VH-VL binders against Uncharacterized protein C1F7.10. Designs and how they scored, part 24

Target 1, 238 residues: Uncharacterized protein C1F7.10, of Schizosaccharomyces pombe (q09921)
Amino acid sequence: MIRILVINPNSTVQMTESVKSVLDDCTPPNVQLEYLTCPPEGPKAIECVSDGVRSAAVLMKYFEDHPPQVDAFLVSCYSDHPLVTTLRETYRKPCTGIMQASILTALSLGRKVSVVTTTKRYEPLLTDGIHAMGISDSVFAGIASTGLAPLELDSKPRAEVDALLARTALRAVNEMGADVICLGCAGMTHMAHVLEKAVGPNIPIIDGTKAGVELLASLVRMNLFTSKQGVYQAVGSD
Below, E stands for the ipSAE of ESMFold2; O stands for the ipSAE of OpenDDE; V2 stands for 0.75 times the mean of E and O plus 0.25 times the DockQ between their complexes.

## First folded at step 14 (VH-VL; framework fv_olinvacimab)

Design H2 (from G1 with heavy chain Q106H; at its last look DockQ between E and O 0.78; V2 from the best seeds 0.00; counts 0 for: pae E 2.3 > 2)
Fold by OpenDDE, look of step 14:
Structure H2 (fold): chain C 238 residues (1-238), chain A 124 residues (1-124), chain B 107 residues (1-107)
Amino acid sequence: as target 1 above (238 residues)
Amino acid sequence: QMQLVQSGAEVKKPGASVKLSCKASGYTFTSYWMHWVRQAPGQRLEWMGEIDPSGGSTYYNEKFKSRVTITVDKSASTAYMELSSLRSEDTAVYYCARGGWDFWSHYLTPFDYWGQGTLVTVSS
Amino acid sequence: NFMLTQPPSVSVSPGKTARITCRGDNIGSKSVHWYQQRPGQAPVLVMYYDSDRPSGIPERFSGSNSGNTATLTISGVEAGDEADYYCQVWDSSTDHVFGTGTKVTVL
């Protein structure tokens, strides 16, 4: 049995539950998922880089007092969250974030990847995160955001929201040249369906949470581990 | 259609406690967080705390943490705020306000709906 | 402690433009929301996430946020715009924080 710890870097329990609702229905064979919500000392939301840093610090402290007994770590935040790097530095166990997992999965399926997200505020942050992976613009088509604000998701008719998502997905494909799309959000099954319907059967739509679990499971099955040579050599533990 | 209706004005002595209510209607009560914000006469708005009705998780302003308790009755779609050890400085209009976080971005949302406010007067 | 500072008052003639500033350390990295409060009334959200308008808010209202200053701009000011305006952000250390408030007077 492969045990994967799914970490919500937010201290909001309901965010964990939202991720759980997605993953519990699609857990791979011989995989057991465990969930961890950031302790209440951490931020209840992550809206800037400093929030991420604080979150990572709180969680790393938590792991000192509660050594994780899992085979892999999934950081459930669609960003270049510092916890990913820190976990890779600290442990030999495979670790990835849902953003990284989605991108790597996408590159296995196509040659030009776009991320579809809701708020435009994510565009520079996600772009920077993807570039930090060493991914060039030759394979990264860019971020396509709907421009929807949180209140608009509630106030606008569902049909209008779906239409906007569809248009955004089509923009990613037809204008940005993407042949693979990653969902740049907390993972909603409905959103994926809307995108799939819009772009057609030839464009894979990738949920980073699902991709993360599958990727980590595969790494564990292959008996692979985080490199302890180079950037992650500082600390090694099982 | 969405409304937050608060309980009536209160007059209290110093040292007493007050418990205010905020009844929500027109939306799914458990899908949004409920906040309490107060405003002393001629002063700025001051955030007191919040509760997630779905799980009961609460967060408090450090200033009030020792004296404030926020609860909900999901069956009644009602949030409550109890403030103990009242002082004259607690004289203010107290508001409940709807907030929360966005499921897609995980960003916190603004306070888009407010109750009409409840005046609490603390005097000897 | 994270703090938001606003000018105490802004006076503007009808039809002119009012600009209300909200200063905070690196506020540009945060989402700023704005509330309008008329005398004796509860606050009303008039701007959120720096520049998004809620339904029912006139296009005369606009918002920006950069560096250490967020700004609510009201063009074509009307008598009904006379109110107190509060900026608000969320900070991981202090949670929800409101500005000091600005009284907008229409001359």
Scores: ipSAE 0.439, ipTM 0.806, lowest interface PAE 1.3, mean pLDDT 92
Fold by ESMFold2, look of step 14:
Formats: structure tokens, C-alpha cells, sequence
Structure H2 (fold): chain C 238 residues (1-238), chain A 124 residues (1-124), chain B 107 residues (1-107)
């Protein structure tokens, strides 16, 4: 049984439960998902770089006091969250985030990846985070934003929302040159189906939470581990 | 047809407590957070705290944390805010407001619907 | 604690443009929301996530946010736009913070 700790790096329990409700239907065989919400002293949401730093600090203190007994770590935040690298520094066990997993999976399948997301407010941090992985514009087509935000999703007819999502995915493919699409969210089955229908059978659509779970499970099955040479070198063993 | 309907005006003495209600309709009560925001006469809006109705988790503004309690009755789709040890400076209009989080980014949403407000007057 | 400061008032002629500023340290890193409050009424959301417009708000309302200043812009100002306007952010240390408020007067 491969145990993967799925970490919500903000302190909002409902956000953890939302991810859990989606992942419970997608858990691969011989994998057990365990869920952790950042302790209450952490930020309720991660909306800027400093929120991520505060979140990581709280969680690393928590792990100091509550050493985890798991085989791998998944950071469930579609961002360049510093918890990923601090967990790699601290533990030998594999660790990734859902943004990183989605991009790595996409580039195993296509030449140019785009991320589909909603409001343009997310674009600067997402773009910066992807570039920080060393992913150049030669393989990154950019972010395709619908311009929708949560309140527009609540107020608009489902068909109108779906049509805009479909149009945005088609723009990513036809105008931005993407041949693989990542969802800039944590596991939304309906959204994936809308995009799949819109772009047709030749364009993979990647859910980062599913990709993260499967990637970590495969690394554990291969007996692979976080490098302990160089920047992730830490005292002792896992 | 979303509505947030608040309880009526209150007049209280210093040192007393007040408990206000906010009844929600027209949406799934447990899918959104409920916030309490007050406004003293001629002053800015001031966030007091929030509750997640699904699990009962609360967060409070540090200024009020020792005196405020926010609760929910899920079966009645109603949120409550109790403020104890009232002072004259607690005279204000108290609003409930709906919020939540974006399941895409896990960003918090703005306060998109507000109750009509409840005037609480604290006088000797 | 995180603070948001707005000018106390802005006067604008009908048909012209009102710009309401909201100043905070590195506010450009935060999502800014804006509320309109008419006398005796509850606030109404008019802008969120810096520049997203809720349903029912006319296109003449727009928003921007960079550096230390967010701005709500109302073009083609009408008498009905006369109200108090508040900016708001969530800050992880202070939680939800409202600005000091700006009274828009249409003259």
C-alpha cells in the first residue's frame, strides 16, 4: 500500500475536503491517500508569494512536531509553492506539487503545453512558477484565461460557461499552438470533459491532482527518491 | 432569489450581550461561508469574523476575538453572531455577508451578497 | 496590521471619469474588491479580483491594481453613482481589511 500525503497548504478545511471528494473517486489501486490541512495559524488561502512562504513555514514546523509516516508528498496547490522544495530538502521520500506534476506529465505527451484557467488575476504567478521550473517558451504556449471568475460561474447559465471554456481551449490549440492542455485547477471532472469535447480526441487534457498522485505512486514503485546530493542534501536519512 | 434576512434592531446596555441572526435562502447554505461585518456611524466597514457552515470552523478578527462568537444552524440555514461585554463604541450597523473560495485557485471570493443590516445601539 | 487608505472624497462632473484610489503596501500582490454603498443601504459588490465585474454592473466601471495602488474607475459618471466606495482585500496576517472609504459626489 503506497501512502501519499496530500497537503492543502492553506488552513481552510473545506478546501481540503473538496480535493478529497474528487481524488477519492480517482485513487489508483494499492494507493492510500492521506490528507493534511495546514494548521490554523497558517493563511486561509494562498494568493501571493508571501502567503506561500508563511504557509510553508507553518507546515514545516508542524512536521517537526508530527513527523509524517508516508511514502510520498503531494502539495495540492496549483502554484509554485515553496513547500515542495522544503519537503524535498527535509525528506528523502518523493515530493511534488500539482502544478509541477501537470506540466511534467504534459511534456511527456506533447510539444507545447498551455494552462487553461479562469480569471487573468492568476496568470502572473502561474507564468512565473512555470518559468521557475526551467520550462521555456519553446515548450510552454502560455496561459489561456477565460476571464471568468467564481461569481460569473455562479451567475451564468452552465451552457454559456461551458461554451466560453470550450472557446478558450480552442484558442490555446489553434492560436497559441498548444497540443496538450493542463487544467489550472485541482481536479474538476466536468471541466475536463468540456475541454475534451471541445478540442477533440487528439489533445490530451491533464488534471494535475490525478497526475501528481500517479507520478508519485510510480516513483515509489520504482524505488526512487529525492536526491540527497547538492541543494536537497539534508542531515540523516528518511 | 438569493436573500440574507437579518434580525431586527437591538438596544442594549453597556456590559450586556447581543445575538444577531442572518437567515439565508436561494442558495446552498453549506457551500458558502458567512461573514459578519460592522459599520459604526460615519466609519468604515470592519470585518468581525466568519464561519464555514459545513464544518463549523470559525475565524475571528483579533480585535473582537475575546467577545465574538459566530455559530450556525444548518437545518434553519441561519448564521448567528453574538457580541458580549458591549460598550458604547459597539453601536453600529451589523451586516452578514456571503463569501467563500474559488475552487480553481483556492483564492477567497469577495462578499457578493449582503444582509440588510441590523442596528445595535448601546446606551446607558 | 495591513492598512488600506482611500481619499475621503472625490468630486466629479456628470459624464466625466471618477478615479477612486486604494493605497496599501504592495497591494498589487493582493486581490482587490470594491463595494458601493448608498446612504442607508448595504454595500454592493461592484468589482473584484482587481478588474472583474460582477453581473449587473455596467461596463463603465473598471479596476486596476499594481504596486501600492489599486484604482476603481467610473467613466461616464451618472448621478446614481454618488455613494461611498470601499476597497477590500484579504491579508493573511490581518484577515479581511476594508479601506477608509471614499465619498463620490457628482456635481
Amino acid sequence: as target 1 above (238 residues)
Amino acid sequence: QMQLVQSGAEVKKPGASVKLSCKASGYTFTSYWMHWVRQAPGQRLEWMGEIDPSGGSTYYNEKFKSRVTITVDKSASTAYMELSSLRSEDTAVYYCARGGWDFWSHYLTPFDYWGQGTLVTVSS
Amino acid sequence: NFMLTQPPSVSVSPGKTARITCRGDNIGSKSVHWYQQRPGQAPVLVMYYDSDRPSGIPERFSGSNSGNTATLTISGVEAGDEADYYCQVWDSSTDHVFGTGTKVTVL
Scores: ipSAE 0.613, ipTM 0.861, lowest interface PAE 2.3, mean pLDDT 90
ESMFold2 (binder alone), look of step 14: mean pLDDT 92; pTM 0.943

Design H3 (from G1 with heavy chain Q106Y; at its last look DockQ between E and O 0.62; V2 from the best seeds 0.00; counts 0 for: pae O 5.4 > 2, grease 19.7 > 18.9)
Fold by ESMFold2, look of step 14:
Structure H3 (fold): chain C 238 residues (1-238), chain A 124 residues (1-124), chain B 107 residues (1-107)
Amino acid sequence: as target 1 above (238 residues)
Amino acid sequence: QMQLVQSGAEVKKPGASVKLSCKASGYTFTSYWMHWVRQAPGQRLEWMGEIDPSGGSTYYNEKFKSRVTITVDKSASTAYMELSSLRSEDTAVYYCARGGWDFWSYYLTPFDYWGQGTLVTVSS
Amino acid sequence: NFMLTQPPSVSVSPGKTARITCRGDNIGSKSVHWYQQRPGQAPVLVMYYDSDRPSGIPERFSGSNSGNTATLTISGVEAGDEADYYCQVWDSSTDHVFGTGTKVTVL
């Protein structure tokens, strides 16, 4: 049984439950998911770089006091969150985040990746996060957003939201040159289906939450581990 | 039509407690968070705390944490705020306000709907 | 403790532009929201996430945020815009913080 710790790096338990509701329907065979919400002293949301740093610090302190007994770590935040690299530095077990997993999966399938999201305000942050992985614009087509504000999208009928997302996905393919699309959020089965119908059968649609679980499970089954030479070299030795 | 309707004005003595109510209508109560915000006469707005009605999780402003309790009755679509050990400085208008989080970014949303406010007067 | 400071008042003539500033250390890294409060009334959301306008707020309201200053701009000011205006952010250390408030007077 492969045990994967799915970490919500903010302290809001409902956000953990949101991810759990998606993953419980599609957990791979022989995989057990365990969920952790950042302890209450951590930030209840992560809206800037300093929130991410504070979140990582609280979680690393928690792990000092509660050593994890798992085979892999998944950071459930579609961003460049410092917990990913901190866990890699600390543990030999595999670790990734849902943004990173979505991009790596997409680049095994297509030549030009686009991320589809809702609000334009997240485009610079997501772009910087993807560039921080060393992913160049030669294989990254950019972020495509609906351009509407979150409260407007929340108040609209589902059919109108679906139409906006479909149009956005078509722009990513037809105007930005993408041949593979990542969902720029914690995944949702309905949204993936909407995008699949919009762009047709020749464009893979990647759910980063599912991709993260499957990637980590595969790494564990292959008996692979986080490199302990170079940047992630273990501090100290016996 | 979205509405937040609050309980009526209160007059209290120092050391007493007050429990205010906020009844929501026109939206799914458990899909949004409820916040409590106060405003002393001539002063700025001050956030006191919040509750997620779906799971019962609460967060409190450190200033009030030892004296404030926020609860919900889901079947009545009503949030409550109780403030204990009242002082004269607690004289204020108390508002409930709706908020939440954006599923896509995990960012917190602003307070997009407010109750009419409840005046609490604390005098000896 | 994260603090937000606003000028106490701004006077503008009808039809002119009011600019209401909200100052905080590195506020440009935060999402800024704005509320209008008329005398004796509850606040009303007029701007969020720096520059997003809620439904029903006219286009003459706009917002910006960079560095240490966020600004709510009201073009073509009308008598009905006379109110107190508060900025607000969420900060992970201090939680929800409101600005000191600005009274806009339409002369």
Scores: ipSAE 0.590, ipTM 0.853, lowest interface PAE 2.5, mean pLDDT 90
Fold by OpenDDE, look of step 14:
Structure H3 (fold): chain C 238 residues (1-238), chain A 124 residues (1-124), chain B 107 residues (1-107)
Amino acid sequence: as target 1 above (238 residues)
Amino acid sequence: QMQLVQSGAEVKKPGASVKLSCKASGYTFTSYWMHWVRQAPGQRLEWMGEIDPSGGSTYYNEKFKSRVTITVDKSASTAYMELSSLRSEDTAVYYCARGGWDFWSYYLTPFDYWGQGTLVTVSS
Amino acid sequence: NFMLTQPPSVSVSPGKTARITCRGDNIGSKSVHWYQQRPGQAPVLVMYYDSDRPSGIPERFSGSNSGNTATLTISGVEAGDEADYYCQVWDSSTDHVFGTGTKVTVL
């Protein structure tokens, strides 16, 4: 049995439940998912770099007192979250974030990747995170924002929401030149279906949470581990 | 279609307690956080606290933490705010407002729906 | 203790442009929301995540946020725009914070 710890770096339980609802439907055979919500000492929501740093610190302290008994870590925040690099430094266990997982998966399927997200506010951070992976603009098509507020997902007519999602997906493909689309979210499966319908059968749509679980499971099965020679040289044990 | 309907005006004496209600309709009550915000006459909006109806988690403005209690009745889709040890300075219009979280970025969402407000008057 | 400061008042003639500022330390790294409150009414969301407009809000409303200042801009001001406007952010130390408010008067 492969044990993967899915970490919500926010102290909000609702976010954990949202991710859980998605992953429970697509857990691979011989994989057990465990979920961790950031302790209440961490931020309710990560809205800036300092929040991420604080979150990482709280969780790392938590792990000191509660050593993780898992085979891999998935950081369920669609960003270049510092917890990913911190976990890689500290443990030999494979670790990835859902953003990184989605991008790597996308590059296995196409050559021009776009990320579909909600508001424009998060575009610079996502772009920087993707560039930090060493991904150049030759393979990164950019971020396509829907302009939707999360609360509008419930308050607006479903048809209107779906139309906006579809429009954004089509923009990513037809204007930005994307041949693969990543969902810049954790825990929204309906959106994938809407995007698939809009762009047609030739464009893969990738959910980073699902991609993360599959990637980590594969790494564990291959008996691979985080490198301890370079940037992630040993700081602690497994 | 979406509404937050608050209870009626209250008149209280100093030292008393008041409990206000906010009934939500037109959306899934447990999917969004409920906030309480007050406004004294001629003053700015002031955030008091919030509750996650799904789990009951609450967070309060430090200024009110010792006197305010926010609760929910999920079966009635209603949020409550109780303020104790009332003072004349607590005279204000109290609002409930819906908020939430961005499932993409985990950013906090704005308060997109507000109740009509409840006037609480504290006087001897 | 995170604070948001707004000018107490802004006067503008009909058809002109009103700019309402909201100052806070490194506010550009936060998401700023704006609320309109007409006399005797509850606040209404008019801008979120710095520059996104809710449904029903006209395009003449726009927002920006950088450095230490967020700005709500109302072009082609109408009589109905006369109201108090509040900026709002979330901060890990103080939670939700509203600005001091700006009264916009249409002359």
Scores: ipSAE 0.027, ipTM 0.547, lowest interface PAE 5.4, mean pLDDT 90
ESMFold2 (binder alone), look of step 14: mean pLDDT 92; pTM 0.947

Design H4 (from G1 with heavy chain S105T; at its last fold request DockQ between E and O 0.66; V2 from the best seeds 0.00; counts 0 for: pae E 2.2 > 2)
Fold by OpenDDE, fold request of step 17:
Structure H4 (fold): chain C 238 residues (1-238), chain A 124 residues (1-124), chain B 107 residues (1-107)
Amino acid sequence: as target 1 above (238 residues)
Amino acid sequence: QMQLVQSGAEVKKPGASVKLSCKASGYTFTSYWMHWVRQAPGQRLEWMGEIDPSGGSTYYNEKFKSRVTITVDKSASTAYMELSSLRSEDTAVYYCARGGWDFWTQYLTPFDYWGQGTLVTVSS
Amino acid sequence: NFMLTQPPSVSVSPGKTARITCRGDNIGSKSVHWYQQRPGQAPVLVMYYDSDRPSGIPERFSGSNSGNTATLTISGVEAGDEADYYCQVWDSSTDHVFGTGTKVTVL
């Protein structure tokens, strides 16, 4: 049995429940998912780099007091969250974030990847995170934001929301030149289906939460581990 | 159509408590957070606290933490805010407002729907 | 304790452009929301996440945020735009914070 700890770096429990509702329906065979919400000492949301640093510090302290008994770590925040780096430094166990997992998966399937998300406010952070992975603009098609109001999912007719998502996905493909699309979110099954229907059968749609679980499971099965030579050269603990 | 309908105006003496209600309709009550914001005459908006109706978790402005209690009745799609140990400076219009977090970015959302407000007057 | 400062008032002639500023330390790293409040009414969301417009808000409303200043811009100002405007952010230390408010008067 492969044990993966899915970490919500926010102290908001509802965010953990949201991710859990998606992953529990698609957990791979011989994989057990455990979920952790950031302790209440951490921020209830992460809207800037400093929030991420704070949450990472809180969680790393938590792990000192509660040594994790898992085979891998998944950070369920669609960003270049510093917790990913700190976990890789501290442990030999494989670790990834859902953004990184989505991008790596996408690059296994195509040559021009776009991220679909909601607000333009998120674009600089995502772009920076993707570039930090060493992904150049020759491969990264950019970010397509829907412009959907944050709480309009329940306010607008479903057909209207789906139409907006469809238009955004098509923009990513037809205007930005994407041949693979990543969902810039912490897992939404319905959204993936809407995008798939819109762009057709030739464009893969990647959910980072699902991709993260599968990637980590594969790494564990291959008996691979985080490099302890270079930036993550700390001995760490297992 | 989405609506937040608040209870009527209140007149209280110093030291008393007041409990306001906010009834939500037109959306899934437990899918969003409810906030309370007040505004004294001629003053800025001031956030008091929030509640997640699905689990009942609350956050409060440190300024009010010792005096404010926010609750919900899920069966009635109604949020409540009780403020105790009232003083004259608590005289204000109190609003309930819908918020939450974005399922995509996990950012907190703005307050997109507001109640009509409830005037609370505290006077001896 | 995070604070947001706005000018107390802005006067503008009909058809002209009004700019309302919201200042805070490194506010550019935060998501800024804007609310319009007409006399005797509840606030209405008019801008969120710096520059996104809610449904029903006209395109003549726009927003920007960088450095220490966020700005709500209203082009082609109409009489109905006369109101108080508040900026708002979330801060991990102080939670939700509103600006001091700006009274926009249409001359």
Scores: ipSAE 0.889, ipTM 0.932, lowest interface PAE 0.5, mean pLDDT 94
Fold by ESMFold2, look of step 14:
Structure H4 (fold): chain C 238 residues (1-238), chain A 124 residues (1-124), chain B 107 residues (1-107)
Amino acid sequence: as target 1 above (238 residues)
Amino acid sequence: QMQLVQSGAEVKKPGASVKLSCKASGYTFTSYWMHWVRQAPGQRLEWMGEIDPSGGSTYYNEKFKSRVTITVDKSASTAYMELSSLRSEDTAVYYCARGGWDFWTQYLTPFDYWGQGTLVTVSS
Amino acid sequence: NFMLTQPPSVSVSPGKTARITCRGDNIGSKSVHWYQQRPGQAPVLVMYYDSDRPSGIPERFSGSNSGNTATLTISGVEAGDEADYYCQVWDSSTDHVFGTGTKVTVL
């Protein structure tokens, strides 16, 4: 039985429950998912680089006091969150984030990946995070956003939001040159369906939470581990 | 049509407590957080605390934490704020305001709807 | 603690542009929200996430945020824009913080 710890690095329990509701009915065979919400001392949301640093510090202190007994770690935040590299430094077990997993999966399937999201506020930090993986614009088509503000998403008819998402996905494919799309969020099954319907059967749509779980499960089954030669060489528990 | 309707003005003596109410309508009460914000005469707005009505979890501004209690009655779609050990400095207009988080980005949302405000006067 | 400061007042003639600043250390890394408050009334959200307009707010309202300064800009100012304006952020260490407020006077 492969045990994967799915970590919400913010302290908001409802955000953890949202991810759990997506994963509950698509967990791979012989995999047990465990969920952790950042302790209340941590930030309620991750909206800038310093929030990520604070959440990672709280979580690493928590792991000192509660050594994890799992086979792999998934950081459920669609960002370049510092917990990923901190866990790799501390433990031999495989660790990734949902952003990283989605991009790696996409580049196994297509030539040029775009991330589809709704609000523009998120784009600069997300773009920087993808570039920090060493992903150049030769294989990254950019972020395609609806430009729809978050409060408009809550108040507009669902059909109107879906139509705008569909047009955004078509722009990513037809104008930005993407042949594979990642969802720029932490688990969003409905939006995956909308995008699939819009772009047709020849464009893969990647959900980073599902991709992250499957990737980590495969690494564990392959008996692979986080390198302990070089920058991740650190003392830690199994 | 979303509304936050607050209880009426109160006059209190120093040392007393006050419990204010905020009744929500026009949206699913448990899907959003409720905040309390006060404004002393001529002063800026000051956040006091919040509650997630779905689970009842609360967070308070450290300045008020020892004296403030925020609660909800889910069946009545109503939030309450109780402030104890009142002082003349607590004379202010008290607002309830709706907030939460965006499911897509997981960013916190601004205070998009406000109650009309409740004046609490603490007479010396 | 994270602090936000605003000029106490801004005077502007009708039809001109008002710029209301909100200063905080590295505020450019925060999501900035703006509220309009008329005398005796509750605040009304007029800008959020730096530059997003809520429904019903005219296009002449705009916002920006970089470095240590966020700015709410009202072009084509009208008499009805006369109010107090507050910026606000959420900061993970201090929680929700409001600015000192700016009274906009339309002359």
Scores: ipSAE 0.606, ipTM 0.856, lowest interface PAE 2.2, mean pLDDT 90
ESMFold2 (binder alone), look of step 14: mean pLDDT 91; pTM 0.931
OpenDDE, look of step 14: ipSAE 0.827; ipTM 0.917
ESMFold2, fold request of step 17: ipSAE 0.517, 0.531, 0.582; ipTM 0.834, 0.846, 0.845
ESMFold2 (binder alone), fold request of step 17: mean pLDDT 89, 91, 91; pTM 0.917, 0.928, 0.927
OpenDDE, fold request of step 17: ipSAE 0.888, 0.884; ipTM 0.933, 0.929

